# VH-VL binders against q9umr5, part 309

Target 1, 268 residues: q9umr5
Amino acid sequence: SYKPVIVVHGLFDSSYSFRHLLEYINETHPGTVVTVLDLFDGRESLRPLWEQVQGFREAVVPIMAKAPQGVHLICYSQGGLVCRALLSVMDDHNVDSFISLSSPQMGQYGDTDYLKWLFPTSMRSNLYRICYSPWGQEFSICNYWHDPHHDDLYLNASSFLALINGERDHPNATVWRKNFLRVGHLVLIGGPDDGVITPWQSSFFGFYDANETVLEMEEQLVYLRDSFGLKTLLARGAIVRCPMAGISHTAWHSNRTLYETCIEPWLS
Short names: E, the ipSAE of ESMFold2; O, the ipSAE of OpenDDE; V2, 0.75 times the mean of E and O plus 0.25 times the DockQ between their complexes.

## First folded at step 16 (VH-VL)

Design wd24 (framework fv_dargistotug; at its last look DockQ between E and O 0.83; V2 from the best seeds 0.00; counts 0 for: pae E 3.3 > 2)
Fold by ESMFold2, look of step 16:
Structure wd24 (fold): chain C 268 residues (1-268), chain A 122 residues (1-122), chain B 106 residues (1-106)
Amino acid sequence: as target 1 above (268 residues)
Amino acid sequence: QVQLVQSGSELKKPGASVKVSCKASGYTFTDYAMHWVRQAPGQGLEWMGWINTDTGNPTYAQGFTGRFVFSLDTSVSTAYLQISSLKAEDTAVYYCARNFKLEYPFWTFDYWGQGTLVTVSS
Amino acid sequence: DIQLTQSPSFLSASVGDRVTITCRASQGIRSYLAWYQQKPGKAPKLLIYDASTLQSGVPSRFSGSGSGTEFTLTISSLQPEDFATYYCQQLNSYPTFGGGTKVEIK
């Protein structure tokens, strides 16, 4: 029998978006209990990420309790940040595979249609003025906005990403790292043709330096300091990197080749 | 069975120093921050700051940045509050308290020490 | 620094009464408020966090409500062990406490 699978959706998303992924899982791993959490859909996905983490936590607790051998997480886009926070704040999680499906794990520094919808006069170069304010931190997209040209403001103002990355000290930094490290595998999925995640290497814990040159995961301070466990996890052989070209942001969960290559092997 | 056991009451003269201990048991000491809270006689609760029990780095509330020093000995799961140059207004019960909540924001305390009365009298 | 104002500062009530205590924040703090009970000579005890979530082991006669700037602790039917001082505390930033509400027997 297969471990249960929990699916967490992204920004402006809903559980319906995952119908093809559900079909693929049913075909290749029949009998797998798959739960697509239908919380914070549509505009509700703009609520502060800590509110979303609280709500998703309440939903996953009973599922994990019924599956003592473990569960898998498939977490798409913004949902991958929710899931990483869950792994840190839950001292009782039993996640084997955490599958991060094109998630902005090191943050976002790029214009998108929904950024233009929310902040019509903003460009990526000036969005820090909104996002790094108390009012801006009320919006989920600002919780992981990461302007490489205003690092001091990011470190001071971020109420979410700087904390879960261990970039700003807080009372739970040590226990969050310990909890995260209980995951069996971290599966990172993304690609250069995504079109939304900017830089796309954020899905692999890469990000811009001050010159907008992409530094890979192993060159990041959070990796070098092992602030939340990436270096430890890589040394264990527990990080799987599965890049795939030719997939746009909305197509990751509806591409059969991507599923078979990057997801299916980890649904034990 | 989380428990925080503080040292006994202290009677001191102005200008002296005092060191209050808070010994933790029943959990991994370095996993959770330790806070210090003051309560003057007949008064409410006043947060003094916290110490990162893994790194030893203290953070002090405004008004507690001078004569108050947080420290720890992780080998015996113990946090310390030292107050130097004691004044009569330092007379209070001093509590240690464990940071409870894992989610942001963090600032709740589920287990408290029994309190240590420090009396400063000439 | 977020200031919390509790009201009333003191109330007298009988066993079985419904008691309501209010805490007002100087700025919006969402649901990030906790309530503590302190009996004479004892350390505070956490009752409620995140405005309305009961800590384990706390009787269901205690409830919390509110969001933004105004919050309420309610004891639906006072018991003899509930005569104590109650403090609110905001979780939104570095902790601050309300001034307390002392609940005494009539």
Scores: ipSAE 0.396, ipTM 0.730, lowest interface PAE 3.3, mean pLDDT 91
Fold by OpenDDE, look of step 16:
Structure wd24 (fold): chain C 268 residues (1-268), chain A 122 residues (1-122), chain B 106 residues (1-106)
Amino acid sequence: as target 1 above (268 residues)
Amino acid sequence: QVQLVQSGSELKKPGASVKVSCKASGYTFTDYAMHWVRQAPGQGLEWMGWINTDTGNPTYAQGFTGRFVFSLDTSVSTAYLQISSLKAEDTAVYYCARNFKLEYPFWTFDYWGQGTLVTVSS
Amino acid sequence: DIQLTQSPSFLSASVGDRVTITCRASQGIRSYLAWYQQKPGKAPKLLIYDASTLQSGVPSRFSGSGSGTEFTLTISSLQPEDFATYYCQQLNSYPTFGGGTKVEIK
């Protein structure tokens, strides 16, 4: 039988968004138990990511317990960060494939439509003033705001991304790395036509330097220092990168070609 | 079983130095950060800082910079607290404590050493 | 720094009594609070974390509640071994402790 699949949604999302994905999985892997977690839907997805991590953990633990052979995670957009943190704090998870579906894994620094309506009075270049305050860190989107021009503020004020990345030292950095490394495969999915994840390479742990030049994963300090295990995962062939063009952000979970090419191979 | 065993009581004169040890056992030493907490006689608990047992990077609380040094010997799963230029005000029981809870936030201490009394007297 | 104020500082009670200790934070700390028990000449012992989660091995007569700025530790029925000093600790930032509450035998 196929391993259970757990799906974690993104910002302002819900289980309804994954109806096509469920159809695809059912068709290609009949009998697969797929659980789309309806937690922190809609506006509730703005809650602090650590709170979300706790909620999702409570939901996945019983599923994992019933699946001794392991489970697969499909985590979309913001959900990809939630899942990475989840796997970092769980010392007993049994995740075979962690599929990060167009997630801002290295953070967000974009002036997108969904950011504009959330912060209508703020420009991308000034959002650090809000996001790196204690008040700002109460919102999920600020938990992974990564301003390349204010690295010191990011490192000191980010209560989520900087921590799960191991960019700021903390008491659990070592054990989080060990836990994350329990994953069988890390499947990174994204593409240049996403339109939301900025830069789109963030889905592959690429990101801006101080000049807003996009550097690849292997050039990132988190990789070079192996702060949360990327270098180790890559070395053992556990990282899969699946870029695809022509897919907008809201279509990643509903594209059949994407599913067959980037998701399905890792659901066995 | 997890245990933290500290060195014995110390009696020092003002201006002297002391080094307290905390030997860990029953778990992987480098997986969990070690904290130091001070308690003056008849007083409450005061967090001094923590040390990353993997990297050796120390972080000191305000008021515990300069004369206080955290260090490690990972080969024997031991953390150390050194206090230099001892003052009478440094008279206290010093505890090492292991970090607990994997989820954010941090700073919860599940296992403690038995404490080391350092007395500074002329 | 976040200051924690415990009340009362001293509490006299008898075996079997219901005991309540309060911890107030100078600012909101969500549920980021722990409680410790310390007996004379011994190290502190973790009782409760995240305001209300009982540490493994701690008797169920201990409970914690509260959020924001006000927290309480409750011993439903005081036992002889519960006479000790209790400390709250905030986890919102670098940790700080309350001043302690000594529970003495009446």
Scores: ipSAE 0.884, ipTM 0.933, lowest interface PAE 0.5, mean pLDDT 95
ESMFold2 (binder alone), look of step 16: mean pLDDT 91; pTM 0.932

Design wd25 (framework fv_dargistotug; at its last look DockQ between E and O 0.81; V2 from the best seeds 0.00; counts 0 for: pae E 2.3 > 2)
Fold by OpenDDE, look of step 16:
Structure wd25 (fold): chain C 268 residues (1-268), chain A 122 residues (1-122), chain B 106 residues (1-106)
Amino acid sequence: as target 1 above (268 residues)
Amino acid sequence: QVQLVQSGSELKKPGASVKVSCKASGYTFTDYAMHWVRQAPGQGLEWMGWINTDTGNPTYAQGFTGRFVFSLDTSVSTAYLQISSLKAEDTAVYYCARNFKLEYPFYTFDYWGQGTLVTVSS
Amino acid sequence: DIQLTQSPSFLSASVGDRVTITCRASRGIRSYLAWYQQKPGKAPKLLIYDASTLQSGVPSRFSGSGSGTEFTLTISSLQPEDFATYYCQQLNTYPTFGGGTKVEIK
């Protein structure tokens, strides 16, 4: 039998978005129990990510308990960050494959349409003024806003991304790393035509330096310091990178070719 | 079981130094941060800061910088608090406490040392 | 810093009484609050965290409630071993403690 699959949606998303993914899984892995978690849907996805982590944890714990052989996580967009945090705070999770589907794993610094409508009077270069305030940190988007030009503010004010990255020291940094390292495989999916995740390399833990030059995962301090286990995971062959062009952000979960190439191999 | 055992009471004169130890057992010492909490006689609890037991990096609360130093000896699973230039106001029971709760926010303490009384008097 | 004000500072009660202690925060702290019990000459003991979650091994007569700025610790039926001082603690950013509530025997 196939291991259960748990799906976590993204920003302004819902379980309905994953109808094609469910179809693909049922077709290729019949009998798989797939649970798309309908928590924090729509505008509720703007709630602080730690609150979301708590909610999703409560939902996944009973699923994991019934699956001693392990489970797979498919986490889309913002959901990928939620899942990474979830795996960091769970000392007893049994996740085999953690599939990060076009997630801003190293943060977001983009002037995209969905940010513009949320912050119509704010430019990307000025969003740090809002996001790195206590008020701003009450919104999920700000929890992973990563301004490369205001690194000090990011490190000190980010109450989510900087913490799960281990970029700012905190009392649970060591145990979070240990917990995250329990994952069997980390499957990173994304691509240059995403149009939302900015830079798109963030899905692979790449990100801007101070000159907005994109550096790869291996050049990031979080990797070099192995602050949450990326270096260790890579060393043991546990990281899979699956880039794909020609896929827009809202199509990652509905593309058959993407599924067969990047997702399906890790569901067995 | 988890235990934190602190060193014994200290009597010091003003200007002297004291070093309090906190030996941990029953768990992986380096997995959980260690906090220090002070309690003056007849007063409430005051958080002093914490130390990363893996990296040794200390964080001090406001008012506890300069004369207060957190340190480790991981080989014996022990955390230390050193207070220099002791003042009468430093007279208090000092506790080490293990960090609890994995989720954010972090500062919950599930296990405590028995406390170390430091008395500063001329 | 976030200030926590406990009330009352002193409380006299008898065995079997229902005891309620209040902790007020100077600003909203969600459910980021813990309660500790301290007996004379002993270290504090964690009773409740996340405002209402009972720590393992703590008797069910203890309960916590509240969110935002007002929190309550309740002992449904006071036992002889419950005479102690109780402290609330906020967990956000840098922890601070309330002034304590001493529960004494009437």
Scores: ipSAE 0.881, ipTM 0.930, lowest interface PAE 0.5, mean pLDDT 95
Fold by ESMFold2, look of step 16:
Structure wd25 (fold): chain C 268 residues (1-268), chain A 122 residues (1-122), chain B 106 residues (1-106)
Amino acid sequence: as target 1 above (268 residues)
Amino acid sequence: QVQLVQSGSELKKPGASVKVSCKASGYTFTDYAMHWVRQAPGQGLEWMGWINTDTGNPTYAQGFTGRFVFSLDTSVSTAYLQISSLKAEDTAVYYCARNFKLEYPFYTFDYWGQGTLVTVSS
Amino acid sequence: DIQLTQSPSFLSASVGDRVTITCRASRGIRSYLAWYQQKPGKAPKLLIYDASTLQSGVPSRFSGSGSGTEFTLTISSLQPEDFATYYCQQLNTYPTFGGGTKVEIK
């Protein structure tokens, strides 16, 4: 009865992290086929995002083919960017609900433990020197690094985020927008106590201006230009914003109240 | 079924102009960029740039920013390459091409026009 | 900016031979390389993309390998229809083509 669910994990993550989410789905939607993709886990999640998109695409194609009535995506953290790229590059995707679970959809501009580990002497103010180089773009974190103080470098150097946001023109921009717009619903989940996604409003397509003032989705140029379909989706009533306070970054997939409020209604 | 059909061969004198057409069918023309590729006789392939078929905005490769103009007529799903002030070194086969791969990188061309030979007499 | 050096520029081979063509990039391009076949008077035909992925309808005797800066197109057992010019193309930035390898019957 229920559409299959495909789960895509985030940075330094694995399929085990989603066992509580699987339990919730089994209890509320018995009989749902749930596939947690076991690809690019652990340190492999640092591989370039286009490499990850290719691998996840190969994995989702047969699942979608076996479910002509559609599938749902639940995509966590970095995985939400992989999934949004999938929606753009797949002519034949049949995704009904795309559930973006605390994903840095407009990018990241914040220090993390993983950034300290990978680039020990860097801070958010100088990471653009690494990330906006060919060498830096070999790391997934740099593929969505979005320094609001170096927008010209971001637009020129980003091999991933600036393209899937339609911030830099490219030969496939029009068809990517059309493919993304075939999604049934875009469910945006995140909150102020996440502690990792910076600004946390990136999970709702909000982001900093040059003064580090957060502009909401509707104030973003990508929304105003409708560059990849956000304005069109919002006008259709297809964007659901589900913020929740009190949840840390690693707890989004293991909080029952969050599941019942923000996820369960969209797993028809 | 995707097809790109180009105009016939041209014989021109130095200093003249030529306009090569590329008519697309079997897909939504404005969804995909049109690329132009040049091949001089006995030489390799040289990418010239692309035109955004939705906006009409061209992007030219280095060395093609002067005498080469990309344009469109979207009402007939046709892209054009115009070359002005023709020189002998412009003698080449000119191909239109469409990228088929939707993932980055975008420059994998499965669909090509048959080519248009432009000969500039000396 | 990225130059491709293709070798050899010309080779002569017999039906049944194993043919190997090399393409070297001036900088690392991961697996972002395609191979094309072109017969005289015809447009190029895509054989391989992403370094090793065979395009639909291309015979399995064609294979691609490599990553980074060195790439190889192999024809495991040359057939009469394989006599053509082969081009590599890098896709990591704006496209750059190799100089071509002309494969002729011995």
Scores: ipSAE 0.536, ipTM 0.791, lowest interface PAE 2.3, mean pLDDT 91
ESMFold2 (binder alone), look of step 16: mean pLDDT 92; pTM 0.931

Design wd26 (framework fv_dargistotug; at its last look DockQ between E and O 0.81; V2 from the best seeds 0.00; counts 0 for: pae E 5.0 > 2)
Fold by ESMFold2, look of step 16:
Structure wd26 (fold): chain C 268 residues (1-268), chain A 122 residues (1-122), chain B 106 residues (1-106)
Amino acid sequence: as target 1 above (268 residues)
Amino acid sequence: QVQLVQSGSELKKPGASVKVSCKASGYTFTDYAMHWVRQAPGQGLEWMGWINTDTGNPTYAQGFTGRFVFSLDTSVSTAYLQISSLKAEDTAVYYCARNFKLEFPWYTFDYWGQGTLVTVSS
Amino acid sequence: DIQLTQSPSFLSASVGDRVTITCRASQGIRSYLAWYQQKPGKAPKLLIYDASTLQSGVPSRFSGSGSGTEFTLTISSLQPEDFATYYCQQLNSYPTFGGGTKVEIK
């Protein structure tokens, strides 16, 4: 018998997007209970990430309670940030594999069609004026916007990413790290041809410095300070990096080779 | 059992100082922030700020950035509130309170000390 | 900062009555509101957080509702032990408390 799998979708997404992933799991791990959480669909995915975390937390509690042996999370795009926050705020989670499927784990600094739709006069270079305001932080995209040229504004204004990364202090910082460290494995999936996640290395906790040079995970201050447990996890052998070229952002959950290589081995 | 036990009441003259203690037991002291809340006689509750019990770094509410000092002794799981240059309007019950474990918003207090009355009188 | 106005400031009621206390915020705070009960000479006790979630061990006769700027604490059938002062607390920013509502015996 296989551990239950919980799937958390991304921005402007719905449970239907994962039909192929469900088929792959059924073929390779028959009998696995898979729940694709039907929350914050479509435009509702723009709600503040802390509201989404609260709603997803309420949904996963009964699933985890029925599975004392543990569960797996597969979390796509923006959903990977929701799931990482869940691992920190749940002192009772029993997640074995957290599978982060092309998620902007260190943030986003790239223009997208949905940013243009939301903020039609904006480019990545000036979006900090909107995102690092109280009004901007009401949108999920701005909760993980990470402008490498305005780090002081990011650190002060971010209501989500700077907190879950331990870059700004808060009353729960110590217990969040302890909770995150209870995960069995962190499986990081992404690739250079994604076309949306910018830099694509954000899916592996890499990100730009002030000169837009990508620093890898091990070069990030949050890793070096072990502020939320990345250094501890890597030293424990609990971080799995599974990069794959040739996959666009909307295709990660519908590519059979990606599933078999990067996802299937972790669905015990 | 989680408990917060505060030091006894104090009677002080204006201009003196006072140090209120809050001893924690039944949990890992450094895992949870400690808050201080004031209640003047016949009045409501007023949040004064918090101290990070792991790092010792305090955060003070507006109006509490001068004469009020939060500190710790982690070896005995104790938080302290020191008030200098006492004024008559500092007469109040002072509570310590433990941060309730929530994602944002996290300023909900699940366990409180019994309160320490500080009376400032000539 | 965010001011909370509680109404009424005091209320006289009998055992068995339905009691309603309101808390109004000076700006929107979503569902980020808590309610506390305080009996004379005692520390406050947390009743409700996130506007409507009962704290563990709180009787089901207590309920909370509201969002945005207007919030309500309801006691469906007042009991003798419920005569106390009730405070709301906003959590959308650094916390502030309402002025309190004292519930007295009629």
Scores: ipSAE 0.285, ipTM 0.702, lowest interface PAE 5.0, mean pLDDT 90
Fold by OpenDDE, look of step 16:
Structure wd26 (fold): chain C 268 residues (1-268), chain A 122 residues (1-122), chain B 106 residues (1-106)
Amino acid sequence: as target 1 above (268 residues)
Amino acid sequence: QVQLVQSGSELKKPGASVKVSCKASGYTFTDYAMHWVRQAPGQGLEWMGWINTDTGNPTYAQGFTGRFVFSLDTSVSTAYLQISSLKAEDTAVYYCARNFKLEFPWYTFDYWGQGTLVTVSS
Amino acid sequence: DIQLTQSPSFLSASVGDRVTITCRASQGIRSYLAWYQQKPGKAPKLLIYDASTLQSGVPSRFSGSGSGTEFTLTISSLQPEDFATYYCQQLNSYPTFGGGTKVEIK
């Protein structure tokens, strides 16, 4: 039988968004138990990511317990960060494939429509003033705001991304790395036509330097220092990168070609 | 079984130095940070800071900078607290402790050393 | 820093009594509050974390409640071994402790 699949949604999302994905999985892997977690839907997805991590943990623990052979995670957009944190704090998870579906894994620094409506009076270049305050960190989107021009503020104020990245030292950095490394495969999915994840390479742990030049994963300090295990995962062939063009952000979970090419191979 | 065993009581004069040890067992020493907590006689608990047992990087709480130094000997799974230029106000029981929670925030301590009394007296 | 104020500082009670200790935070700390028990000459012992979660091995007569700025530790029926000093501790930021509540035998 196929391993259970757990799906974690993104910002302002819900289980309804994954109806096509469920169809694809059912068709290609009949009998697969797929659980789309309806937690922190809609506006509730703006809650602090650590709160979300706790909620999702409570939901996945019983699923994992019933699946001794392991489970697969499909985590979309913001959900990809939630899942990475989840796997970092769980010393007993049994995740085979962690599929990060167009997630801002290295953070967000974009002037997108969803940011504009949330912060209509703030430009991308000034959002650090809000996001790196204690008040700002109460919102999920600020938990992974990564301003390349204010790295010191990011490192000191980010209560989520900087921590799960091991960019700021913390008491559990070592054990989080060990826990994350329990994953069988890390499947990174994204593409240049996403339109939301900025830069789109963030889905592959690429990101801006101080000049807003996009550097690849292997050039990132988190990789070079192996702060949460990327270097180790890559070395053992556990990282899969699946870029695809022509897919907008809201279509990643509903594209059949994407599913067959980037998701399905890792659901066995 | 997780255990933290500290060195014995110390009696020092003002201006002297003391080094308290905390030996860990029952778990992988470098996987978990070591915290230090002070308690003056008849007083409450004060968190002094923590040391990354993997990297050796210390973090000191406000008020515990300068004369207080955290260090490690990972070969024997031991953390150390050194206090220099001792003052009478440094008279206290010093505890090492391990944090419990893996999730953020994590400053909950489930394992403690038995404490080391440091008395500073003329 | 976040200050924690415990009340009362001293409490006299008898075996079998219901005991309630309060901890107030100077600012909101959600549920990021722990309770410890300390006996003379011993290290603190974790009783409650996340405001209301009982630590493994701790008797069920101990319970914690509260969120935000006000928290309570309750001993439903005081036992002889419960005479000790109790501390609350916040972990919303760098940890700070309350001043303690000494529970003495009446």
Scores: ipSAE 0.867, ipTM 0.922, lowest interface PAE 0.5, mean pLDDT 95
ESMFold2 (binder alone), look of step 16: mean pLDDT 92; pTM 0.934

